# Miniprotein binders against q5uxb8, part 28

Target 1, 222 residues: q5uxb8
Amino acid sequence: MPDAVRRCPEDGFFEGDTCPVCDGAGTHILDGARRRQLSKFVSGALRHFPEDAGIEVDKAGWTGFDALRVAVERQYDWADAAALAGVIATDPKGRFERTGVGNEAGITTAGGRVRAAYGHSVDVTLDGTDDPVPATLYHGTAPRNVDSIREAGLKPMSRQTVHLSESAAAAREVGRRHAADPVVFVVDATAMQSDDRRIVKRGTETYTTDRVSPVYLSLLEK
Key: E = the ipSAE of ESMFold2; O = the ipSAE of OpenDDE; V2 = 0.75 times the mean of E and O plus 0.25 times the DockQ between their complexes.

## First folded at step 24 (miniprotein)

Design L44 (at its last look DockQ between E and O 0.57; V2 from the best seeds 0.70)
Fold by OpenDDE base, look of step 24:
Structure L44 (fold): chain B 222 residues (1-222), chain A 83 residues (1-83)
Amino acid sequence: as target 1 above (222 residues)
Amino acid sequence: SEEEKRIKELEELLKELAEELGFPEPELDIIVVNGKVYVFVELDGWEIAWAVGSSVEEARRRAAEEALRELEEELKELEKLRK
């Protein structure tokens, strides 16, 4: 099960027991079970069944946060704005994008719009961001995946995307969700872009791409 | 029931194929939305398939079938890369 969602009044939503910024305890928002359940509903609503969920998504996949809030509150009697905001803000797979809330995106429980970042079955066209892509990106994974990655590169399952991190530390953190001692691959983003491979920033420290060929990958030495 | 047996068979095949590909056991999530049953299949934390049905049994069956197709496709791709 995923970790619980908590909220630091100053630093925003986080998973686990302590705020990664100030080491404060924060306020409990959701246990792991409800987090998972709500995440599945929200991702499904945004990707697959907006009508059944009671929301509308535009051609770019966006829905209003408040509209989505109403939907989750109708679906689950225990869900509220904080629960929704927390799930969106702490999603480890970068499934959600939230905009229109300024610098308070990490803590706000009202306003803005939300969409799924990938995995849609509904007909949407996702816009890219103009954010620059760093020359080097990173991918955290379990040691058991190293040989496969060396052979076949990084590839998504189905309509997913490959998720890349801005730092080795962030990549390790992603990998720790799957292994006690994660490995980190270094991605030559410059070379990828030079070869007309698209990389798009999706959320904080997260970049997405369709596939990363082994030629762009190297294992980060410990 | 025969239907439940079939579902279990499909889910077992799904598990076996996932293992063959080096993945942990697939996870299934079931939610009811607007009177419909939605089933999601995750592999190593990633959604690989989903389905909707009028019953849990129907949705589970469909989801398992879809997930199997996805994994079979992945296996084929891997085999091509190894040749």
Scores: ipSAE 0.707, ipTM 0.910, lowest interface PAE 0.6, mean pLDDT 88
Fold by ESMFold2, look of step 24:
Structure L44 (fold): chain B 222 residues (1-222), chain A 83 residues (1-83)
Amino acid sequence: as target 1 above (222 residues)
Amino acid sequence: SEEEKRIKELEELLKELAEELGFPEPELDIIVVNGKVYVFVELDGWEIAWAVGSSVEEARRRAAEEALRELEEELKELEKLRK
């Protein structure tokens, strides 16, 4: 079960019991069950069935935040603007991008545009954000995968993309979902971009690419 | 029923393949939108399949079958790398 979503008046939406910035309790927005349910509807609507959800996505995958709010309120009588903003702002997998609200994306409950960052079955052409890509990124995995990754690189399942983390700590946390003592690969993002490989920021700490050849990979731990 | 038994067998096989590939148990979610049933299958938080149907059973079966195809292809690729 995901953590509840709460709202800090100064720092915006967060998950869990206390604001990571000010340690305050904030106000309750969604329990974990409703957070998960709303996230599935929103991601599904943006990726697969915008028409059934009652929204339109443009050529780049964007829809208006306020139009999406109307759709979620129609779908669930308990959903509102704060619930929608909270799900988008706290998503742990970088499923959503929000633009047109400046630095207030984690705070505001109105305005701007929203899209799924990945996973579309509808015909869209995603552009990257203007956010810079760090020189070094990270990928956490189970120890049993190390030899295959060293030989063949990082490859996605089917139509999915490869997901990379901004920090070793984030990558290790992702890897712990697969193993008690995960292994972290270091990714030379500067070299990849020099070779015209595309890397796109998809959330606060998450980046995507189509593959990572072995030449860009090294192990973080001995 | 016989259909429910078959769906559970597909979901159990999906769990077994995910484990073989080093993933935790797949997560399935079901929602109803505009009178249609949508089922999503996630592996480690990543959507690997989805389906739509006129009933919960139909959508579950279709989603499980698509997820199995995805994982079977991934397993084939891993087998190539070992050889």
Scores: ipSAE 0.768, ipTM 0.908, lowest interface PAE 0.8, mean pLDDT 85
ESMFold2 (binder alone), look of step 24: mean pLDDT 80; pTM 0.753

Design L46 (at its last look DockQ between E and O 0.53; V2 from the best seeds 0.69)
Fold by OpenDDE base, look of step 24:
Structure L46 (fold): chain B 222 residues (1-222), chain A 83 residues (1-83)
Amino acid sequence: as target 1 above (222 residues)
Amino acid sequence: SEEEKRIKELEELLKELAEELGLPEPELDIIVVNGKVYVFVEIDGWEIAWAVGSSVEEARRRAAEEALRELEEELKELEKLRK
């Protein structure tokens, strides 16, 4: 079961008991069960069944936040704008992208557009971002995965993408969800890009790619 | 019912294959949207398959079958990479 979603009035939505920025308690938004349920509906709506969900997605996969809000409120009597915004903002797998809300993207409960970042079955063409890709990226994982990664590289599950982090610290945080002592792989993003391997920024500190060959990977030494 | 037995069999096979691949146990989520049943199969939070049906049984069956195909493909790919 995922952690509950809370909202800090100053720092925005977060998962868990305390704000990772100010250590404040924030306000409870969703329990783990409802978070999971709402996330599943929203991701499905954006990826697979917009018509059944009562939304429209454009050619790039975007729908209006307000339109999506209406859809989730119809689906669940307990869902509201804060619930939706919270699910989008705290998704651990980077399933969602939100734009058009300025600096309040992590806090706002109105406005902007939302799309799924990957995994579509509907016919959409995801546009790239002009955001520069750092020379080095990172991937956090459990120690048990090291040998497999060294052998086969980083592979997505099915049609999904590999998620990379902007910093070793961020990568460790991702890895901590799966292991007490996560390991971090260093990704030579420059080399990947020089070899015409596409890496795209998809949210704060998150980058996505189809696959990372072992030739671009090294284990970050402690 | 025989249908439920079949579904459980498929879901067990799915679990076994995930284990063989060293993956966490697959999780199934079921939602009803606009009178249709949607079933999603995730491993470690990543969606590997989904299906829609007119009933829970139909959707579960279809989702399990899709998920199995995905994992079987993954297994084949891994075997090709292994020396």
Scores: ipSAE 0.708, ipTM 0.904, lowest interface PAE 0.6, mean pLDDT 87
Fold by ESMFold2, look of step 24:
Structure L46 (fold): chain B 222 residues (1-222), chain A 83 residues (1-83)
Amino acid sequence: as target 1 above (222 residues)
Amino acid sequence: SEEEKRIKELEELLKELAEELGLPEPELDIIVVNGKVYVFVEIDGWEIAWAVGSSVEEARRRAAEEALRELEEELKELEKLRK
């Protein structure tokens, strides 16, 4: 079960019991069960069924935050603007992007645009963000996958994108959910971008791309 | 019921295949939107399949079948490359 979402009036939304910035308790926004439920509706609406959810997404996948708020309030009698903003701001998988509110994205409960960062089944073309892409990125995996990745590269399972981490430590953490001592690949992001491969930042530590050819991969020795 | 037994068999096969691939147990989430039932199959919070149906049973079955196809293809690719 995900942690509850709470709100610090000066620092914005956070998960768990205390604000990581000021150590205050904040105010309660959502319990974990409702957080999960709302996240599934919002991600599904943006990825798969905007019409059924009562929203419209543009060709880049964006919808208005305020339009999405109306949709979630229709869907759940307990949902409101703070619940929606909190789910978006605290998502642990980088499922959502919000723009048009400057540096207040983790704080404000109004305005701007929202889209799913990945996983669409509707026909959208995701543009990138202005955020720079580091020269080197990382991918953590179970040891049994090493030979196939060296031969075929990184490709998404299902309709997902390939997820890359900003640091080796983050990549190992991802990989540890699948193996006790995961293997980390080093990804030459500079070379990928020089070859016109698209890499997009999806939160503070996560980047996505559609595939990584073996030419850009090497093993990180531990 | 016979339908429920079949769905549970599909969901058990899904668990077994995920384990064979070294993945955590899949989780299903069910929501109703605009009178339709949506089911999502996730592994470690990552969506691997979803489906829609007119009933919970139909959507569960379709989602489990789609998730199985995704994981079966992953296993086939892994085994092929190990040869």
Scores: ipSAE 0.783, ipTM 0.913, lowest interface PAE 0.7, mean pLDDT 85
ESMFold2 (binder alone), look of step 24: mean pLDDT 81; pTM 0.762

Design L47 (at its last fold request DockQ between E and O 0.55; V2 from the best seeds 0.69)
Fold by OpenDDE base, look of step 24:
Order: sequence, then structure tokens, then C-alpha cells
Structure L47 (fold): chain B 222 residues (1-222), chain A 83 residues (1-83)
Amino acid sequence: as target 1 above (222 residues)
Amino acid sequence: SEEEKRIKELEELLKELAEELGFPEPELDIIVVNGKVYVFVEIDGWEIAWARGSDVEEARRRAAEEALRELEEELKELEKLRK
């Protein structure tokens, strides 16, 4: 079961008991069960069944946040704008992209557009971002996965993508969802790109790629 | 029912294949949207399959079958990498 979603008035939505920025308690938004349920509905709506959900997605997969809000409120009597915004902002698998809300994407409960970042069954074409890819990226994981990663690299599950972080700290935070003492792999993004391996920025400080071969990976030493 | 037994069999096969691949146990989520049943199969939070049905039994069956196909493909890919 996922952690609860809370909202810090200054730093925005977060999962767990304390704000990762200011260590404040924040306000409770959703328990883990409702978070999971709402996330499934939203991801399904954006990926698979927009018509059944009562939303429209454009050719790039976008829907209006407000339209999606109406859909979730119709689906669940306990869901509201804060719940939706919180699920989007705290998703650990980078399932969602939200734009058009300025610098308050992690806080705002109105406006902008939302789409699924991957996993669509509906016919959409996701545009790439023109954002430059850093020379080095990072991947956080559990220690138990180290040997597998060294052998086979980073692999997606089915229609998923490998998620990479912009910093070691961010990677550790991702890894903490899987283990108390996560390990971080260093990804040679420059070498990957030189070998015509595509890396695309998705969301805040997150990059996606189809696969990372072991030749591009090294374990970050503590 | 015979149908429920078949579904359980498929879900068990799915679990076994996930274990063989070294994956965590698959999780199933069921939601009803606009009178239709949707079942999602996830491993470690990643969606590997989904299906829609007129009822829970149909949706579960279809989702399990789809998930099995996805994992079988994953196994084939893994075997290719090891050669």
C-alpha cells in the first residue's frame, strides 16, 4: 500500500508523514488506499478509457485538469481537486505530466493540462521535450537489484520506460520507496546518446529511456 | 464455479511466472467505470496489463491472460540477452 498524500502549504504535495523540504507535517489529503484507487482511475482514464471516464484527450494525450477533476469527482464522492493534484504530484512512477500551471505545478489545484507519460493504449503521439539531457543521470534502486542490473541493465516492464533522476539525491529518494538503504547507479547519458540511445526529459527532474545497458552503468560509491 | 477456478488457475500461473522472472508478486486492481469492469495488473507498481469486461470474472480472466502474455514476452527477451 502506498503512503498517504499530504500537502505542505509552502512546499506542496508529498507522500509520507513529513514534508521532505521543511520537515513540516502538512495537511492530510488522501490515505494510501484512496491514493492507489484514484491513481488507477486517473491513469486508466488517460491511457485506456477516456470516453468511459468522461474526458477527452487530444492527439498528444492531453486533457484539461478541470475536466479531469470533474471526472474524478463523478467517479468518487471523496475525490476533489486537491486529491487529484496530490496524486499527480506525488506519483512515484512518473505516470503523469502536468503543464500550464507555471511554477506551482506541485501546489495548484486548478488549471493546466494533464496527460499520462507512457503506457497508452489509445492512439496518442507523445512529443519529446527539447530539454537538454545532462551528461550524467542516476537511478535509485534496492540493494537486492544490484546483481540483476549489473548483468542485464535497467529494463522496463512491458510498455513502461526506465526512469532516471537528475541527481543522486533524487535517485536515492526514489530508491527509498523500495529499500531503507537504496543504492544509486550512475548512468553515462553522454555515451548513451552518442550510441543513438534516446533519453527524454519527462516531468520534474525525471528522464526516461527504453533501456540502459550495463555498459553505461556504474554503482555510485558512498 | 468453473469460471472462478479457471481464473484462479491463471492468476496462479501469473504468480509463478513472475517468481520465475524474479519479480515481486503481481497485484490486481479492480475498478468500475461507466458500468464496465476494469482490471489492472501491476508488478512493483508498474502496469503490465489491463483488461475490460462486462463483469468482474470476465475482466479478471482477460487481464490475467494478457499479463501472462506480457511476462512470457519478457522471459523471451531475457533469454535472448543471456545468450
Scores: ipSAE 0.715, ipTM 0.911, lowest interface PAE 0.6, mean pLDDT 87
Fold by ESMFold2, look of step 24:
Structure L47 (fold): chain B 222 residues (1-222), chain A 83 residues (1-83)
Amino acid sequence: as target 1 above (222 residues)
Amino acid sequence: SEEEKRIKELEELLKELAEELGFPEPELDIIVVNGKVYVFVEIDGWEIAWARGSDVEEARRRAAEEALRELEEELKELEKLRK
């Protein structure tokens, strides 16, 4: 089960018990069960069934935040603008992108546009950014997955993308959600880009790609 | 019911195939949107399959079948690398 979502008046939405910036408790927004439920509806609406959800997505996959808010309020009587903003801002898998609100995306409960970053079954063409990609990226995983990743590389099982972290520490945190002693792969992003493999920044510390062949992977020595 | 038994068998096969591939147990989520049932199948929080149906049994069956196809394809790709 995901952690609860809380809100710091100064620093915005966060998961867990205390704001990572100011150590304050903030105010409660969603428990883990509702966070999971709302995340499924929002990601499903943006990826698969916008019409059933009562929203329209444009050719690049975008919908208005306020239109999406109306849809989530219709779907769940406990959902509101803060719940929606919190789910988007704290998503651990980089599922959502929000634009049109400047640096307030982790704080504001109104305005801008939202899309799923990946996984669409509806016909969209996702535009990317020219943001720089670090020479080295990282992927954290459970030890049980190491052999398959060494053999086959990193690839999604469906319309999902492969998620890469900017640092080994961030990759270990991702891996700890599934194992007490996660393993970290080092990804040679420079070599991937030299071979015309696309890597896109999807947040402050997260990058996505469609696959990583084993030739670009090595294990991080402990 | 007979249909529930069949769905449970598909879901158990899905669990077994995930284990063979070294993945944690798949998780299913069910939501109702605009009178339709949607089922999502996830491994490690990643959506591997989804389906829509007019009722819970139809949506569950379709989602399990799609998830099995995804994992069978993963196994096939892994077997190619062993050659």
Scores: ipSAE 0.771, ipTM 0.909, lowest interface PAE 0.8, mean pLDDT 85
ESMFold2 (binder alone), look of step 24: mean pLDDT 81; pTM 0.763
ESMFold2, look of step 25: ipSAE 0.756; ipTM 0.904
ESMFold2 (binder alone), look of step 25: mean pLDDT 79; pTM 0.743
OpenDDE base, look of step 25: ipSAE 0.701; ipTM 0.907
ESMFold2, fold request of step 26: ipSAE 0.769, 0.765, 0.766; ipTM 0.911, 0.910, 0.911
ESMFold2 (binder alone), fold request of step 26: mean pLDDT 81, 81, 81; pTM 0.770, 0.764, 0.762
OpenDDE base, fold request of step 26: ipSAE 0.705, 0.703, 0.693; ipTM 0.908, 0.909, 0.903

Design L48 (at its last look DockQ between E and O 0.47; V2 from the best seeds 0.65)
Fold by OpenDDE base, look of step 24:
Structure L48 (fold): chain B 222 residues (1-222), chain A 83 residues (1-83)
Amino acid sequence: as target 1 above (222 residues)
Amino acid sequence: SEEEKRIKELEELLKELAEELGFPEPELDIIVVNGKVYVFVEIDGWEIAWAKGSSVEEARRRAAEYALRELEEELKELEKLRK
């Protein structure tokens, strides 16, 4: 069962008991069970059954946040804008992309658009696939994962992908969803590509790949 | 029922294959959307399969079958990497 979702008034949504930025308690948004349930519905709506969910998804996979909010509120009497925003912002598997909300992407409970980042069964074309890949990419994670990653690398499950960030800062932000003091791995994207390992740009500042071997990874020094 | 027995068999096979692969136990989530049953199979939060049906039994059966195929493919891929 996933951790509960909470909201810090200054730092935004987080999972767990304390804000990873300021150590504040924040406000309770969702317990783990409802988080899981809502996440599953939202991901399904965006990937597989938008019509049944009562939303429209464009050719790039986008739907309006407000339209999606209406859908989740209809589906669950306990769901609201904060619940939806929280699920999107704290998703550990990078299932969602949210844009059009300015600097408050991690906090705002209104506006913008949302799509699934991968795993679609509906006919969508994700943009950014032809963008050049930087020489160096980054992966943010919890400290507890360091040893496993050093040993086995970054591994996706089945049809899923590993998500990499364009900057160390972005990677840390991803990691903060999971830990107060996230660690960042440096990914040698050039070496990966030279070895015919495919890396594709997806969302904003996000790149995806099937697997990253430890040989391409190093821990970023603080 | 025979149908339920079959579903349990498939889900057990799915669990066994996941264990063989060293994966956490698969989790199934069931939601009803617009009168249709959707079943999702996840491992460690990653969706590996899903199915829809007119009943829970139908959706569960289909989801389990799809998930099994996905894990079988994963096993093949891992075997190729290990040579």
Scores: ipSAE 0.695, ipTM 0.892, lowest interface PAE 0.6, mean pLDDT 87
Fold by ESMFold2, look of step 24:
Structure L48 (fold): chain B 222 residues (1-222), chain A 83 residues (1-83)
Amino acid sequence: as target 1 above (222 residues)
Amino acid sequence: SEEEKRIKELEELLKELAEELGFPEPELDIIVVNGKVYVFVEIDGWEIAWAKGSSVEEARRRAAEYALRELEEELKELEKLRK
């Protein structure tokens, strides 16, 4: 189960018990079970069944936040604008993008547009981003996967992209979802970009790419 | 029921294949949207398959079948590169 979503009046939505900026407790928004349920509905509506969900998605994948809020409230009696904003702002997989609200995307419960960042079955064309990419990124995994990744590189399942972490610590935490003693790969993002490979920032910590060839990978020895 | 037994067998095969590939146990989620049933199969929060059906059983069976095909293709790709 994911962590609960809470809201800090100064710093916006966060997961867990205390705001990472001010250490305050904030206000409870969603427990983990409802967070998971709402995330699944929103992801599905944006990726696969906008019409059944009662929203319209444009050619770039965008829908209005307020229109999505109405659909969410119709679907679940317990859901509201804060629940929707919280799920979008705290998503650990970078599933959502929000625009049209400036720097207030993690705070505001109204306005702007939202889309799924990846995984569409509907016909959309997603633009990339100009956000800077660190020279080095990381990927955490189970020890049993090491040999195959060294040989084949990182590739996504099906319709998803490869996700990379900004730090070794974040990658290790992701890897712990697969194994108690995870392994971290170091990704040479500078070399990838110099070879015209596209890397896109999807959230605070997460970057995506189509695949990572073995030549860009090394094992973190620590 | 007999259909439920077949669906359970597909879901067990999915779990076994995921383990063989070194993945955590797949999670299936069922959502009803406007009277239609959607089933999603995820590994560690990443969607690998989904299906729509007129019943829960139909959507579960189709989603499991699609997920198995995705993981079988992944296994074939892995084995080619290991040789």
Scores: ipSAE 0.725, ipTM 0.896, lowest interface PAE 1.0, mean pLDDT 85
ESMFold2 (binder alone), look of step 24: mean pLDDT 81; pTM 0.768

## First folded at step 25 (miniprotein)

Design L49 (at its last look DockQ between E and O 0.73; V2 from the best seeds 0.72)
Fold by OpenDDE base, look of step 25:
Structure L49 (fold): chain B 222 residues (1-222), chain A 83 residues (1-83)
Amino acid sequence: as target 1 above (222 residues)
Amino acid sequence: SEEEKRIKELEELLKELAEELGFPEPELDIIVVNGKVYVFVEIDGWEIAWARGSDVEEARRRAAEEALRELEEILKEMEKLRK
C-alpha cells in the first residue's frame, strides 16, 4: 500500500507524514488506499479509456486538468481537485505529466494540462522535451536484480520504458517500493547520448529510455 | 463454475510464468468505470496488461490472457538475447 498524500502550504504535495522540504506535517489529502485507487483510475483514463472516463485526449495525450477533475469527481465522491493534483504530483512511477501551471504543478489545484507519460493503448504521440539531460542519471532497484542488470542491463517491463532518476536519493526512493535496502545504479547518460541512445525527460526528476546497456551502468557504492 | 475454473487456471499460469522469468507475483487491480469492469495486471508496480469486460469474470479472464501474452513476448526476447 502506498503512503498517504499530504499537502504542505509552502512546499506543495508530498507522500508520507513529513514534508521533505520543511519537515512540517502538512494537511492530509488522501490515505494510501484512495491514492492507489485514484491513481489507477487516472492512469487508465489517460492511457486506455478516456471515453469511458468522460475525458478527451488529444494527439499528444493531453487533457485539461479541469476536465480530468470533473471526471474524477464523477467517479469518486471523495475525490476533488486536491486529490487529483496530489496524485499527479506525488506519483513515484512518473506516470503523469502536468504543464501549463508554471512551476506550481506540485501546489496548484487548478489549470493546466495532464497526460500519461507512458503506457498508452490509445493512439498518441508523445513528444520529447528539449530539456537537457544530465550527464549522470540513476536507477533504483532491489538488490536481487543486481546480477541480472549487470548481465543484461536495464530492460523495460513489456512495452514500457526504463525510468531513470535525476538523483541518487530519488532513485533510492523508487527502489524502496521494492526493497527495504535498495541499490542504485549510476547511468552514464552522456555516453548513451553520444551513442545516439535517446533519453527523454518525463516529469520532475524523471527520465525515460528504451533500454540501458550494461556498458553505461555502474553500481553506486554506499 | 467453468468460467471461474478457467480464470483460476489462467491466473496460475500467469503466476508460474512470472516466476519462471524471475519476476514478483503479478498483482491485479479492478475498477468499474461507466458500467464496465477494468482489470489491470501489474508486476513490481508496472502495468503489463489490462482488459475490460461487462463483468468481473470476463475482465479478469481477458486481463490474464493479455498478461500471459506479454510475458511470453518477454520470454522470447530474453531467449533471443541469450543467443
Scores: ipSAE 0.709, ipTM 0.901, lowest interface PAE 0.6, mean pLDDT 87
Fold by ESMFold2, look of step 25:
Structure L49 (fold): chain B 222 residues (1-222), chain A 83 residues (1-83)
Amino acid sequence: as target 1 above (222 residues)
Amino acid sequence: SEEEKRIKELEELLKELAEELGFPEPELDIIVVNGKVYVFVEIDGWEIAWARGSDVEEARRRAAEEALRELEEILKEMEKLRK
């Protein structure tokens, strides 16, 4: 179950019990169950069934935030602008991109455009992002997966991409959602890019790629 | 019903294949949108398959079949990388 979504009036949406910027409690926006449910509707609408959800996506996959808000309010009695903004801002898998609101993407409940960052079955062409990629990235996983990953590398489950974290701490937090004592792999992103492997930034701390060969992986022992 | 029995068999095969590949148990979610049923299959929060149907049985069956195809493709890719 995902963590609840809360809102800090000065710092925006966050998951868990305390704002990572000011340590304040904020106000409650969504419990984990509703967060999961809304995330599935929003990701499904953007990826697979915009017409059934009552939205339109353009050639690059974008829809208006305010149009999406209307669609989620129609779908769920309890959903509102804050719920939608919170799900987008706190997504742990980098599922969503938001533009047209500058640095306010983690806080504003109106305006801008939203798209799924990956996983589309509708015909879209995502713009390439030329944001810098750190030399080192990280992947957190359950201990049971270590041997398979060492042998075969990181591969997507479906038509999804492989997700990498900007820091070991972020990778551990992602891993802790699924294991009490997660293992973190270190990813040599510089070597991957030197070998013409594409890595793209998807939101604040998340990067995507199509696969990571074992040659680029090592274990972080702490 | 016979259809329900076949769907449960597919879902059990999906669980068994995921376990054999070292993944956590797949999670299935069902939503209704505009009178249509959508089923999503996720492992570790990652969508591995989805389907639409006119009813729950059809959507569940289609989603399970697609998820099995995806896991089998993962197995094939893992075997290629070992070579």
Scores: ipSAE 0.725, ipTM 0.889, lowest interface PAE 0.9, mean pLDDT 84
ESMFold2 (binder alone), look of step 25: mean pLDDT 83; pTM 0.786

